# VHH binders against F-actin-capping protein subunit alpha, part 24

Target 1, 308 residues: F-actin-capping protein subunit alpha, of Arabidopsis thaliana (Mouse-ear cress) (o82631)
Amino acid sequence: MADEEDELLETELSYDQKKEIAKWFFLNAPAGEINYVAKDLKAVLSDEEVYNEAAMEAFPVYNKTHMICLEMPSGAGDVIVSSYSEINENEYLDPRTAQVAIVDHVKQICTKVRPANDEELPSLYIEEYRYALDAEIQRYVSESYPKGMSAVNCVKGKDNEGPGSDFELVVIITAMRLSPQNFCNGSWRSVWNIDFQDESQVLDIKGKLQVGAHYFEEGNVELDAKKDFQDSTIFQSADDCAIAIANIIRHHETEYLASLEVAYSKLPDNTFKDLRRKLPVTRTLFPWQNTLQFSLTREVEKELGLGK
Key: E = the ipSAE of ESMFold2; O = the ipSAE of OpenDDE; V2 = 0.75 times the mean of E and O plus 0.25 times the DockQ between their complexes.

## First folded at step 10 (VHH; framework vhh_8h63_2)

Design y3 (from v1 with P100Y; at its last look DockQ between E and O 0.01; V2 from the best seeds 0.00; counts 0 for: pae E 16.5 > 2, placed apart)
Fold by ESMFold2, look of step 10:
Structure y3 (fold): chain B 308 residues (1-308), chain A 126 residues (1-126)
Amino acid sequence: as target 1 above (308 residues)
Amino acid sequence: ELQLVESGGGLVQAGGSLTVSCAASGFTFSSYAMGWSRQAPGKERELVAGISSGGSTYYADTVKGRFTISRDNAKNTLYLQMNSLKPEDTAMYYCAASSYLYRIIEKAFTGEYDYWGQGTQVTVSG
């Protein structure tokens, strides 16, 4: 008799339990799929307030973790939502334009922009290095990522007025391929921390690369590959540092992509190409833009064994 | 593509006042530090006043207290109000913008601007 009442009590979820479960599903959504999770949760939860609270708590974390890109109003370009660009919960700096994006995390939109305050921007001294690096990274990304986005933020030492103290810049590179009609989504996220060391006159460079692919035709196959890197170079002029850093990043990301292709050779050939362009496979280099025809279709997936 | 167009110059008597303005286009005006420089015939260009993206101002000692720099980010316009004009203020006045992101006013006030207008002539007589 008591067992039935205990069993009914044990199976009923509290408001807070439902909320934490919903947050878990949001935060574990594959890259680019959080809105599909949202649709499913709305259908299952029935309690709109539990859903709303869970979304309000989860979307900011998800958006920063996945470094989503949002279009800023009035053609100001895009902003990358990340912990490195965060001014506060809803405001994210675009260092390239010195604008601050006002973000609605749950709607995943930038609602307005404002000019950054002087105190939110790095000093002239730091900006010379940030700007030069941003230019070289943009060149690298345009050559290597079909739809890549990048940003360079100062995360330490932004107030330095000249030599004498360390500072740190972070390079973010992100690319997403969303192809639900081909049952394949992919993501590339690169974060490179560059510690400009004044005493030693050395740059300490640390990279974290994360590549995801999700195949869901007739099944559910997910790739989540991570790699860390460590490197260094000498502290030079802003322009020379930028060139050296970009070359280091290009080298490591190229080698990592090659290692992924070897490790996962049965994946369709265009799985990683849509995220980052392959290097030429011959001694004769070919133009990168000449490979736009690769797409993942059911016939290609069937022929290569994807989805089985 | 980036364009700075000055206007409002002219002839004015010593002790008089004049406002010059600069219309900006082709860039995100609110993100740039702006300034005014002047060049008298046969002399080097000199910084007159500057204003950061955040609104901090600087004035050369020769104009401090007499000139006021301001910006209207909604209209993409930079202004220089010149009061108590002297014959030595006679010069071509150039609107200038610094490249990209600067937090402090130092570059805006060192004369190291990347973009320049064509200038507007201010002539102070007698």
Scores: ipSAE 0.000, ipTM 0.232, lowest interface PAE 16.5, mean pLDDT 77
Fold by OpenDDE, look of step 10:
Structure y3 (fold): chain B 308 residues (1-308), chain A 126 residues (1-126)
Amino acid sequence: as target 1 above (308 residues)
Amino acid sequence: ELQLVESGGGLVQAGGSLTVSCAASGFTFSSYAMGWSRQAPGKERELVAGISSGGSTYYADTVKGRFTISRDNAKNTLYLQMNSLKPEDTAMYYCAASSYLYRIIEKAFTGEYDYWGQGTQVTVSG
């Protein structure tokens, strides 16, 4: 009875397969943890070429998606890396200071800073609105997110020299708090698209909010909550628009946070199970204890300053 | 400029076969994961199939065993061979490109693909 030991030919993953897997890990790294993942991947892949290539492809996407903040050299301030601030693959505009950061994505550093060209900046007309909005948003963020960063970018109509055409500003807010001592990381990201409609004299406001949390003390539990918002207000002066928009954002974000708190307190067991991070290859769920859910929620709230 | 142009759609009888193609230009095709999504009238867009740059494939449960996604990197072309077509397969089929494989292994369309074509209509008559 020849025990045909089915030599499960461990089909060696191809270069491309390894790369794709690596990319997946990078891209799905929790907020602020991509470097931990990188370390682990480097050890596991044992292929520097695969690792490097995967990193080069994944880090830019990760950085923009997570809207990481980088310090610009020489005290020039911080820049948020996002698709909304992107001039090109390695250059990102800080509209507040009118500087462009050159970014090494893999190292997650700003290597250089240069002044923005006139063509890269909005018109004076648009800048008036952008500036006003930025000021109000900064105030809001400082009050709501102790370690939060924000930027207001013009994504459409930047060359408008006056009324008569539509333009769009995007507010990005990011707050991340790493609490490795508590085995918890939290992140807040919101993007608000404001469409200034000249003909209708209406501002169309669309918001996307994402709250992330990762708890990894006795397992791997990842929370990823998303919410979309829609609102509108009237097209007024730059200052009045800024106030109105900021209030709208404040309102929606505050309400959502409150709702999350309530939701998590009442989450059924099944919902928590869905928060378990799946392993990319095996699709297995990481084990976690029910008690960890409460801890995660508390820590996230605490770290993000939610509820104050 | 990155472009995705779908072709090959049409009317087919139930049980029939059809192949749709997507011609890609303006980017390094071989480096991108590609996918097909479809949207029926009044329904949400859904992922149908995906293929990584390395050739790994993913299929929605609804089309598994019937559809085959493939790519020709030399021609910068993505294919979807559809067999045993059903009226439920009637939809606009969209070609999508992503530098991120994860997007094509999701069961639901998240709308996070990097690039999309204009679509090709597939109609299956029952």
Scores: ipSAE 0.000, ipTM 0.202, lowest interface PAE 15.6, mean pLDDT 82
ESMFold2 (binder alone), look of step 10: mean pLDDT 81; pTM 0.826

Design y4 (from v1 with G26R T110R; at its last look DockQ between E and O 0.35; V2 from the best seeds 0.00; counts 0 for: pae O 11.6 > 2, SAP .6682 > .668)
Fold by ESMFold2, look of step 10:
Structure y4 (fold): chain B 308 residues (1-308), chain A 126 residues (1-126)
Amino acid sequence: as target 1 above (308 residues)
Amino acid sequence: ELQLVESGGGLVQAGGSLTVSCAASRFTFSSYAMGWSRQAPGKERELVAGISSGGSTYYADTVKGRFTISRDNAKNTLYLQMNSLKPEDTAMYYCAASSPLYRIIEKAFRGEYDYWGQGTQVTVSG
């Protein structure tokens, strides 16, 4: 009995255990909510060094994974933080303005910008395609996603000076609907990889689409819906490729969102009321891991037969 | 961004009919859910009718059976046919729209629209 009580006291979490738990909470924060998680962790963790170390390790990963948008100084627009725009740990390319944003990940701010050097930018040949696609994607996003952001990055073959080798562009689209006063946040993220194949004269197009929603009024309900697509089109002029790619993206994203809306409307009316009644009453973000089995994502997939 | 302009409001006698319309300036109109709300002097705005991107309709109890919402996706236009009008229908009528993503998130827990028009006045004389 005495040894068991002493052993129980000795099983208090270690520094490293607290750090890894804190990192887990940071990395699993819903889109737009990492700073709410940070506030809760500061309140729970007494050791500021555990918190600081966990944040320093987690925020860069979170920011790139969620492809957060940061305002660049002097009204230069926004940069999207992603693995596709990464120059190094703290520097992210904005190809639209040919600037490199210097980022403080933990504060989630762009502290300054510098001009990109020539080696960080694609060749004029690739830029013709990147620029044309960026224009068509911006048009699509402005029509389809309120306050949506987009970028087109060259991720392979940036030094090609003309036909003869493959190159790869990535389209990133992000949109957020944050309504924390109503305890509801939602997000869209899509990434489209376009592989321009010189030998076959075909574009291989792969898309990864993700819808997230987090409802935390009197409970913790999360939707996390993902879908992959594969498509192709012919290799044409920069302008014609841009139009064709944008049309393909619009088709698949519109179709997917329509299918989710149908699925969502067919959920049993009491699904949300039962979840509210059965979940612990909470107005904090911290306890959500204990309610993962009540995920709305699983209910939508179950009703439609959609699964991984 | 989607822009909404209402028209067709005016003065009508009780028991009469009126159609208001809403023109949208964006070609992705067919993907948006649309609705009509109204606000009478000194009252809160209320949703009176809605129509999904797929054509499903909703009506407030106060207008059910008298009002008909419809959309013409080819013309990017939303309509509200109002019959058997009463003095209590007097209000500023607003066109509203929500994106597919917004509807997925908000429909589960909250109903609200992303875009609103400037409104058109409907006045029903006693």
Scores: ipSAE 0.186, ipTM 0.585, lowest interface PAE 4.4, mean pLDDT 80
Fold by OpenDDE, look of step 10:
Structure y4 (fold): chain B 308 residues (1-308), chain A 126 residues (1-126)
Amino acid sequence: as target 1 above (308 residues)
Amino acid sequence: ELQLVESGGGLVQAGGSLTVSCAASRFTFSSYAMGWSRQAPGKERELVAGISSGGSTYYADTVKGRFTISRDNAKNTLYLQMNSLKPEDTAMYYCAASSPLYRIIEKAFRGEYDYWGQGTQVTVSG
């Protein structure tokens, strides 16, 4: 009965509905698991055109949102795919190496690398601050996130040749812990916007942090925690600013993680069960089996307001 | 790479106390979650106690109320004070370190850590 209902539902969906559903699944895939979703969707949709179109639209968004890291060819290093490093839809700047990665989003690979143009890079003045900050952040990340990656991008005022104008640097940090053999995946993403204000001689610091965990051995349990931060420090030399900023980031991130640990360590079993998705994923079952697919489709339809 | 070296193990009588220590190499020790695990002969390794970078602590039910985990960030040292020791506490005790992210979901990952010491033997005589 479930199979028949599932087939009926699929046959009743329009191209656009299928596409939207597919996109939803891609976009809502847990960190590091979009390819699992892709495999299931490909099997379920049985429409290559819909699948491809949905993937083309969703993967870029997913990749930037999750700040995936890609290896550049020929040992050129790694690049973080994000809106902060984006030159265009397929090109992303690695400011550390002054290279631009050309990205195939659906394949999640860097296909080519080129040198950055002068216009794509910050001025020497800005680079001094960016470089100093990058060094401190790299140190922090290496110590705190063994498999973490970071980048510091200038997003405003990159052409400033000296003091007198504001500029903004963005620190992005991403780390993943994938352990599918243990049915657990974890992810860390943080974005720190640092506004260097020349007139006030203050750095305004805003942070967004997201911690994710997906446990799917005995069901589908997902942790998705988000926190915003605000702080400030004095506008000083490049080196001093870098140290101060790194310390602020370290402080907030460390405290937040500690708080999460406490919060989740105290969760009773019932609460843990409540964190389970309505559609449990078992070790032997793909998330989008026929029955699960039907349920998910309903949920998506409901969420998207597609109704019958 | 973070290096961990345990010390303080030994033979103790039941009901006695013992403190084991773990010295970490010059890393930002303060950024790591730390833990003690133990493994008895023929048994699986089990998490005994954990402490986050922020100082939050966790204890296994078997040692709760008897063991205390603490850290001195200035000395890059982790401690486990063990009181009211029982023969069942006999095991090789391992110091472990993990990134903060990994520590949050430690239970889900079955008590895995990024770095491990070589262990120190604790034997409790009945």
Scores: ipSAE 0.008, ipTM 0.220, lowest interface PAE 11.6, mean pLDDT 81
ESMFold2 (binder alone), look of step 10: mean pLDDT 81; pTM 0.824

Design y5 (at its last look DockQ between E and O 0.25; V2 from the best seeds 0.00; counts 0 for: pae O 2.5 > 2, unsure alone 64.8 < 65, SAP .685 > .668)
Fold by ESMFold2, look of step 10:
Structure y5 (fold): chain B 308 residues (1-308), chain A 125 residues (1-125)
Amino acid sequence: as target 1 above (308 residues)
Amino acid sequence: ELQLVESGGGLVQAGGSLTVSCAASGFTFSSYAMGWSRQAPGKERELVAGISSGGSTYYADTVKGRFTISRDNAKNTLYLQMNSLKPEDTAMYYCAASTPLWRIIEQAFGEYDYWGQGTQVTVSG
């Protein structure tokens, strides 16, 4: 007789359960690696409809969460896909060029651009602050993050025509390096919310930093470290605010990197060598449940607690 | 704006010595790992020597014992002292810098983010 337990187990998962599992793998793909996950899922899923629905639901979330950069046609530069630039699911504002990028999320391409209309852009009052800050952040990123990208978006109060109401700008900084020669993919994502408070004449600044790394020489070792920041400065002219905000961002990000370096220096000498020899190389296909996982994230977060 | 400007290249006789230097600006020099790479005609660029932010050094086997890399953090300057030069050392020599983020993440020498324009070293006998 046939092995009825194996057949029953294979028939236990519904269409929706398979879809949710596939989405989980897409959404947990390391930065820059969602297409490797897609290749692996195509190889193991028998139902193309499950795959297609999972991809269509997961890629928009992944792309916004990772703030991917897509090249716009006609040499217009890049757009950052994020919830902060979102006009609708497939359209993303580039405030630097006043264009809206039309995006195919699953293919991860910008298919065309259109001019932003006036209702999609901040007022001239807000734009003075956004523009000045954007310039300072671009300078910082060009110095600190090779091939890094940045954007400054207005997320609240874009229609303010002058003092009297609060507004909020968001600074996005993203950098990624795929290093197949070193079997390492790394990423940096930071988001800084700046709440320009009219009554108090204070800027409330909150930052969220996320560092990712995936080491895959003879194994699978991942880092996913996050850090939150809080700071403030006085409400000044657009130019003075831009300088002050950029200095605050530079200070916190530089200090965090120094702390990360200390945490790495405290890892045992053989951490990567010993672990790599115990795990199989997995560059092309991702087995669903068959890989061992070392939590570098826990080790780094434990070391980052020093000095608190 | 980050800049790396090499100088000190030229013609030397085999067995001679030469020092090339790299003036750096636009970043916190002491925090960066630095290096020298070279590219000979018809060959791929190769790492010659590297120096960490803390002063630890690395040398390619082909130059070990003959070349010395050093840095002067007060002058924001990287140096490569080349002794006992051979015709095979003829190449364009590039100064390179690795940013803190990727230096930390990649944990390896030889991956550099910024490059100078290079200085030519020609060795003939």
Scores: ipSAE 0.392, ipTM 0.667, lowest interface PAE 1.9, mean pLDDT 82
Fold by OpenDDE, look of step 10:
Structure y5 (fold): chain B 308 residues (1-308), chain A 125 residues (1-125)
Amino acid sequence: as target 1 above (308 residues)
Amino acid sequence: ELQLVESGGGLVQAGGSLTVSCAASGFTFSSYAMGWSRQAPGKERELVAGISSGGSTYYADTVKGRFTISRDNAKNTLYLQMNSLKPEDTAMYYCAASTPLWRIIEQAFGEYDYWGQGTQVTVSG
């Protein structure tokens, strides 16, 4: 009785399927960890073409979504890669220095910097408001987010030369804390859209905040908290608007963080508390890279159907 | 500039009690998570106790039931009451502050953004 060893025809995933899976992994990488995923994908896919194509498609999206910060060459400062600073697919405006960064998304580097064109910059009128706001936001971020970065971009009405028309500024704030030795990475992202309404003389303020934490010791635990805000204030001078907006942002962000703290402190059965109990504070430097890589590799293999 | 200044350290006999304090300045104290870490000679720095901006506390297993961390926001001061001290508690004790962004995570991992110069606690057996 010849035991027909059912050769489970390991249905080899198609090129497109592999690509989509790879893209998914890139796009869903925790903040600051896309390169870890990349490393693991390279190891598992064993298809350079699929990898490259997936990376080319995913990294730009990832970079903008996570608002990564890149150092510009020659000490020109840092630029936040975001949809709000995007001139085109590879060029991003730093409005503070009036420079445009050319970005290699896959390498996550700024390869070149150029001066911004006049057309790429807001009018003097708008710049007054933008500059004032940027100053206040920088102060706020420096106090609240060590190693945080911020930018204020004009996204509408940049050509307004004076009162009479609406314009919109966007405040973006990003901060990350990488602690691989503790198997933890954290991230903060906030986006505040400020609609300056000339007719009503009101500022409409909308905020989106995201707090992320990834714990990868003996597992994969991700905290992803999001909150939307809405507020308003009176349209005043550039300086007064800047102060008012900054205070509004400070208030909402501070309160939200406090609420998160309370929530996690009071929930006895949440994953975070369990992690706190399990993670000894006195951990020696652990080769976290190996552990993380191992975990991600398994996940990738599983999703790619490469696992037995 | 953010400053943390520890005080209250000294020599104490085993079984004794000691309170160390940390005076904070240059930041909004009430918004920060605070903590005490200690480092003994030849050992790594370890988190002893933490307190959130909201008042939630954490203690290392080695000090649980013996140490109490508290804060006075009006005075911008952090305290660590240490009871039933043991020779193994001998260490430099550091005050630490964590920014609002990381206060939840840092309580768990013992990483803080700012540190004081420390105060020496010596327990003689």
Scores: ipSAE 0.091, ipTM 0.465, lowest interface PAE 2.5, mean pLDDT 84
ESMFold2 (binder alone), look of step 10: mean pLDDT 80; pTM 0.814

Design y6 (from x2 with I104M Y113F; at its last look DockQ between E and O 0.01; V2 from the best seeds 0.00; counts 0 for: pae O 8.7 > 2, placed apart)
Fold by OpenDDE, look of step 10:
Structure y6 (fold): chain B 308 residues (1-308), chain A 126 residues (1-126)
Amino acid sequence: as target 1 above (308 residues)
Amino acid sequence: ELQLVESGGGLVQAGGSLTVSCAASGFTFSSYAMGWSRQAPGKERELVAGISSGGSTYYADTVKGRFTISRDNAKNTLYLQMNSLKPEDTAMYYCAASSPLYRMIEQAFKGEFDYWGQGTQVTVSG
């Protein structure tokens, strides 16, 4: 009975396959950990070309998705890299300081900064609303997220010189805490689209919130919680709108955080096993022998300083 | 607005088969994990099956081997093929959407999901 040694023909992965796998790892890296992934990939792929190409394609997407914050040179402040602040593939607007950051995505650094052009900035009319909102959001973020950052970008109607047309502002909030010593990283991201509707005199508010946590002490356990919100308020003065919007955001985010705590407070042990990341190629779970039980939401809150 | 609309429910005899469908709109269907939950009278809602955006599937032990979950991203439609139906399968079946499949699994323990349809009634007569 010839033991047909099924020579698992280790089908050598093609260049494209390797690249796609690498991209997957980059894109699915936990918040703040893409450089760890990069290090590992570099060691495993043994193909610099594949690695570089994958990195060049994945890092911009990752950076925008995770809304990473970069320090601008010469003390110009910080900029949030996001699709909402994007002027082009390598330039991102900080509306607060009216500066544009030139970004090296793979290195995750701001290499240069320039003043924004008039065309890149909102009109005075829009700026009034943006500025007011930014001030309220900054206050909120400082109170709620000790290491949080925020920005308010105009994404539509930036050239409106006065009433009569719609415009849209986007509030982005990001907070991240890296705790490698505890083998834990946490992230908070929220995006709020505010559609200022002139005809209806209503603000349509849509929010997306994402909370992430990664535990990697004795395994690879990742939490990725998302929630969408919808709300509305009346179109008022810039200051009144700002207050109303900030309150709406505060309310929804606070409630959601509370709900997460409740939802994850009594997770069974087996749940954590299921949260382990799968390998992209085999779709198998990482072969970790030990299962760590964490209170994921509590840890995230703790690490991010939320609720204090 | 995110909408999930279930259809295909009905009365079926024990041992029979039934396929329920869920039409999704208002979100990028292909990016979401989808699932089916059911709630019988007097019982808690339970996750029956889930499918990730990438096509990975999960089944409750009670339906494993009998039910098949599938999705058509081009049609923004979720399916649940139910074979060898039993009276205990009688329930309102709900379509659910979540960002990751593993969250749906977690939520199964809590009976909470991000998004739900209105449900379709499946009744299996003994």
Scores: ipSAE 0.008, ipTM 0.266, lowest interface PAE 8.7, mean pLDDT 82
Fold by ESMFold2, look of step 10:
Structure y6 (fold): chain B 308 residues (1-308), chain A 126 residues (1-126)
Amino acid sequence: as target 1 above (308 residues)
Amino acid sequence: ELQLVESGGGLVQAGGSLTVSCAASGFTFSSYAMGWSRQAPGKERELVAGISSGGSTYYADTVKGRFTISRDNAKNTLYLQMNSLKPEDTAMYYCAASSPLYRMIEQAFKGEFDYWGQGTQVTVSG
């Protein structure tokens, strides 16, 4: 009677309201977890059109923001989906192979590849610099990031035929470790903009680094560490620039990771106290435990609502 | 290219001693945590000993007091000295390494390594 009428008086959300709420959940999914969000949304949404439209609008943004890696068919390697490689909404350039990946954003797969046409590729002049840098970055990533991926894209001055104008290359480095069996997903993303300045003959180098981790064993703990860098070097040959840029990137990223490890070693032993109490007593652990803990107390308390 | 190459395995009588070594290349050895794992026929892989970049050591209960892990950062080499060997120590022994990035992401309590060698066989007769 009154309970049934109260339920019937509940405000029903409009189609557009449901769609925007669903999009919000998609866009705020932690790295590597958008498909878990998708599964949950399918289970609670009664209107498949709302779900499908929200997914079609959100997945392209999510995929580019997180710079996801997709395997290209026929063993052609991987492509990184990013705004820096975008030809159009569903097509992304892989400059290393000169192929264009055609992607299904919602399924997060590369369905087909086609050769890039000449207008989609950098000029021969720019390609000399892009190719040399790509080689040095691949070397660095192979040494420093287990299963890491990288790309070098030209974002300004692609059609320059020689000296006389500025151009810009972007280095993308991504590494993801998804370990849901251990209730931990993590990611590294770094983006380095290199502005080749013709007038001054200087390279202006800016980096943005982001480390994410999500721990969800009997809780919901998220880490999001960001760091910006600025550096410069002299404009030289393509090979010399590539070496100098890679050395600068290696220096800053290695120093940042070392600083995080030091900060991690200073964490109190009880930072993951509630989490560790649920582990089997027979599990054998390597003694680097204290160096891998980060200060996540505020996130744990917030997600669990303790004292807040 | 990162490589871990084990050597020094062989046949040893029970109660004897053996040292296995792991030569490392293609990464900054001093910044990595290192370890030894073993796998006996029909069993799952078991972490035997570990050593942090700072030199702190770990040993499984089954080998504590008998095995010693050490590292030489100048030679990029990891060692496992095995004393008072038992037939139960018979296994393929694998060198392993864990990068600073994976330690930060994976949490220390997992004890998982990013890189593995091909292994060296240790057989203890009794």
Scores: ipSAE 0.013, ipTM 0.459, lowest interface PAE 7.9, mean pLDDT 79
ESMFold2 (binder alone), look of step 10: mean pLDDT 82; pTM 0.831

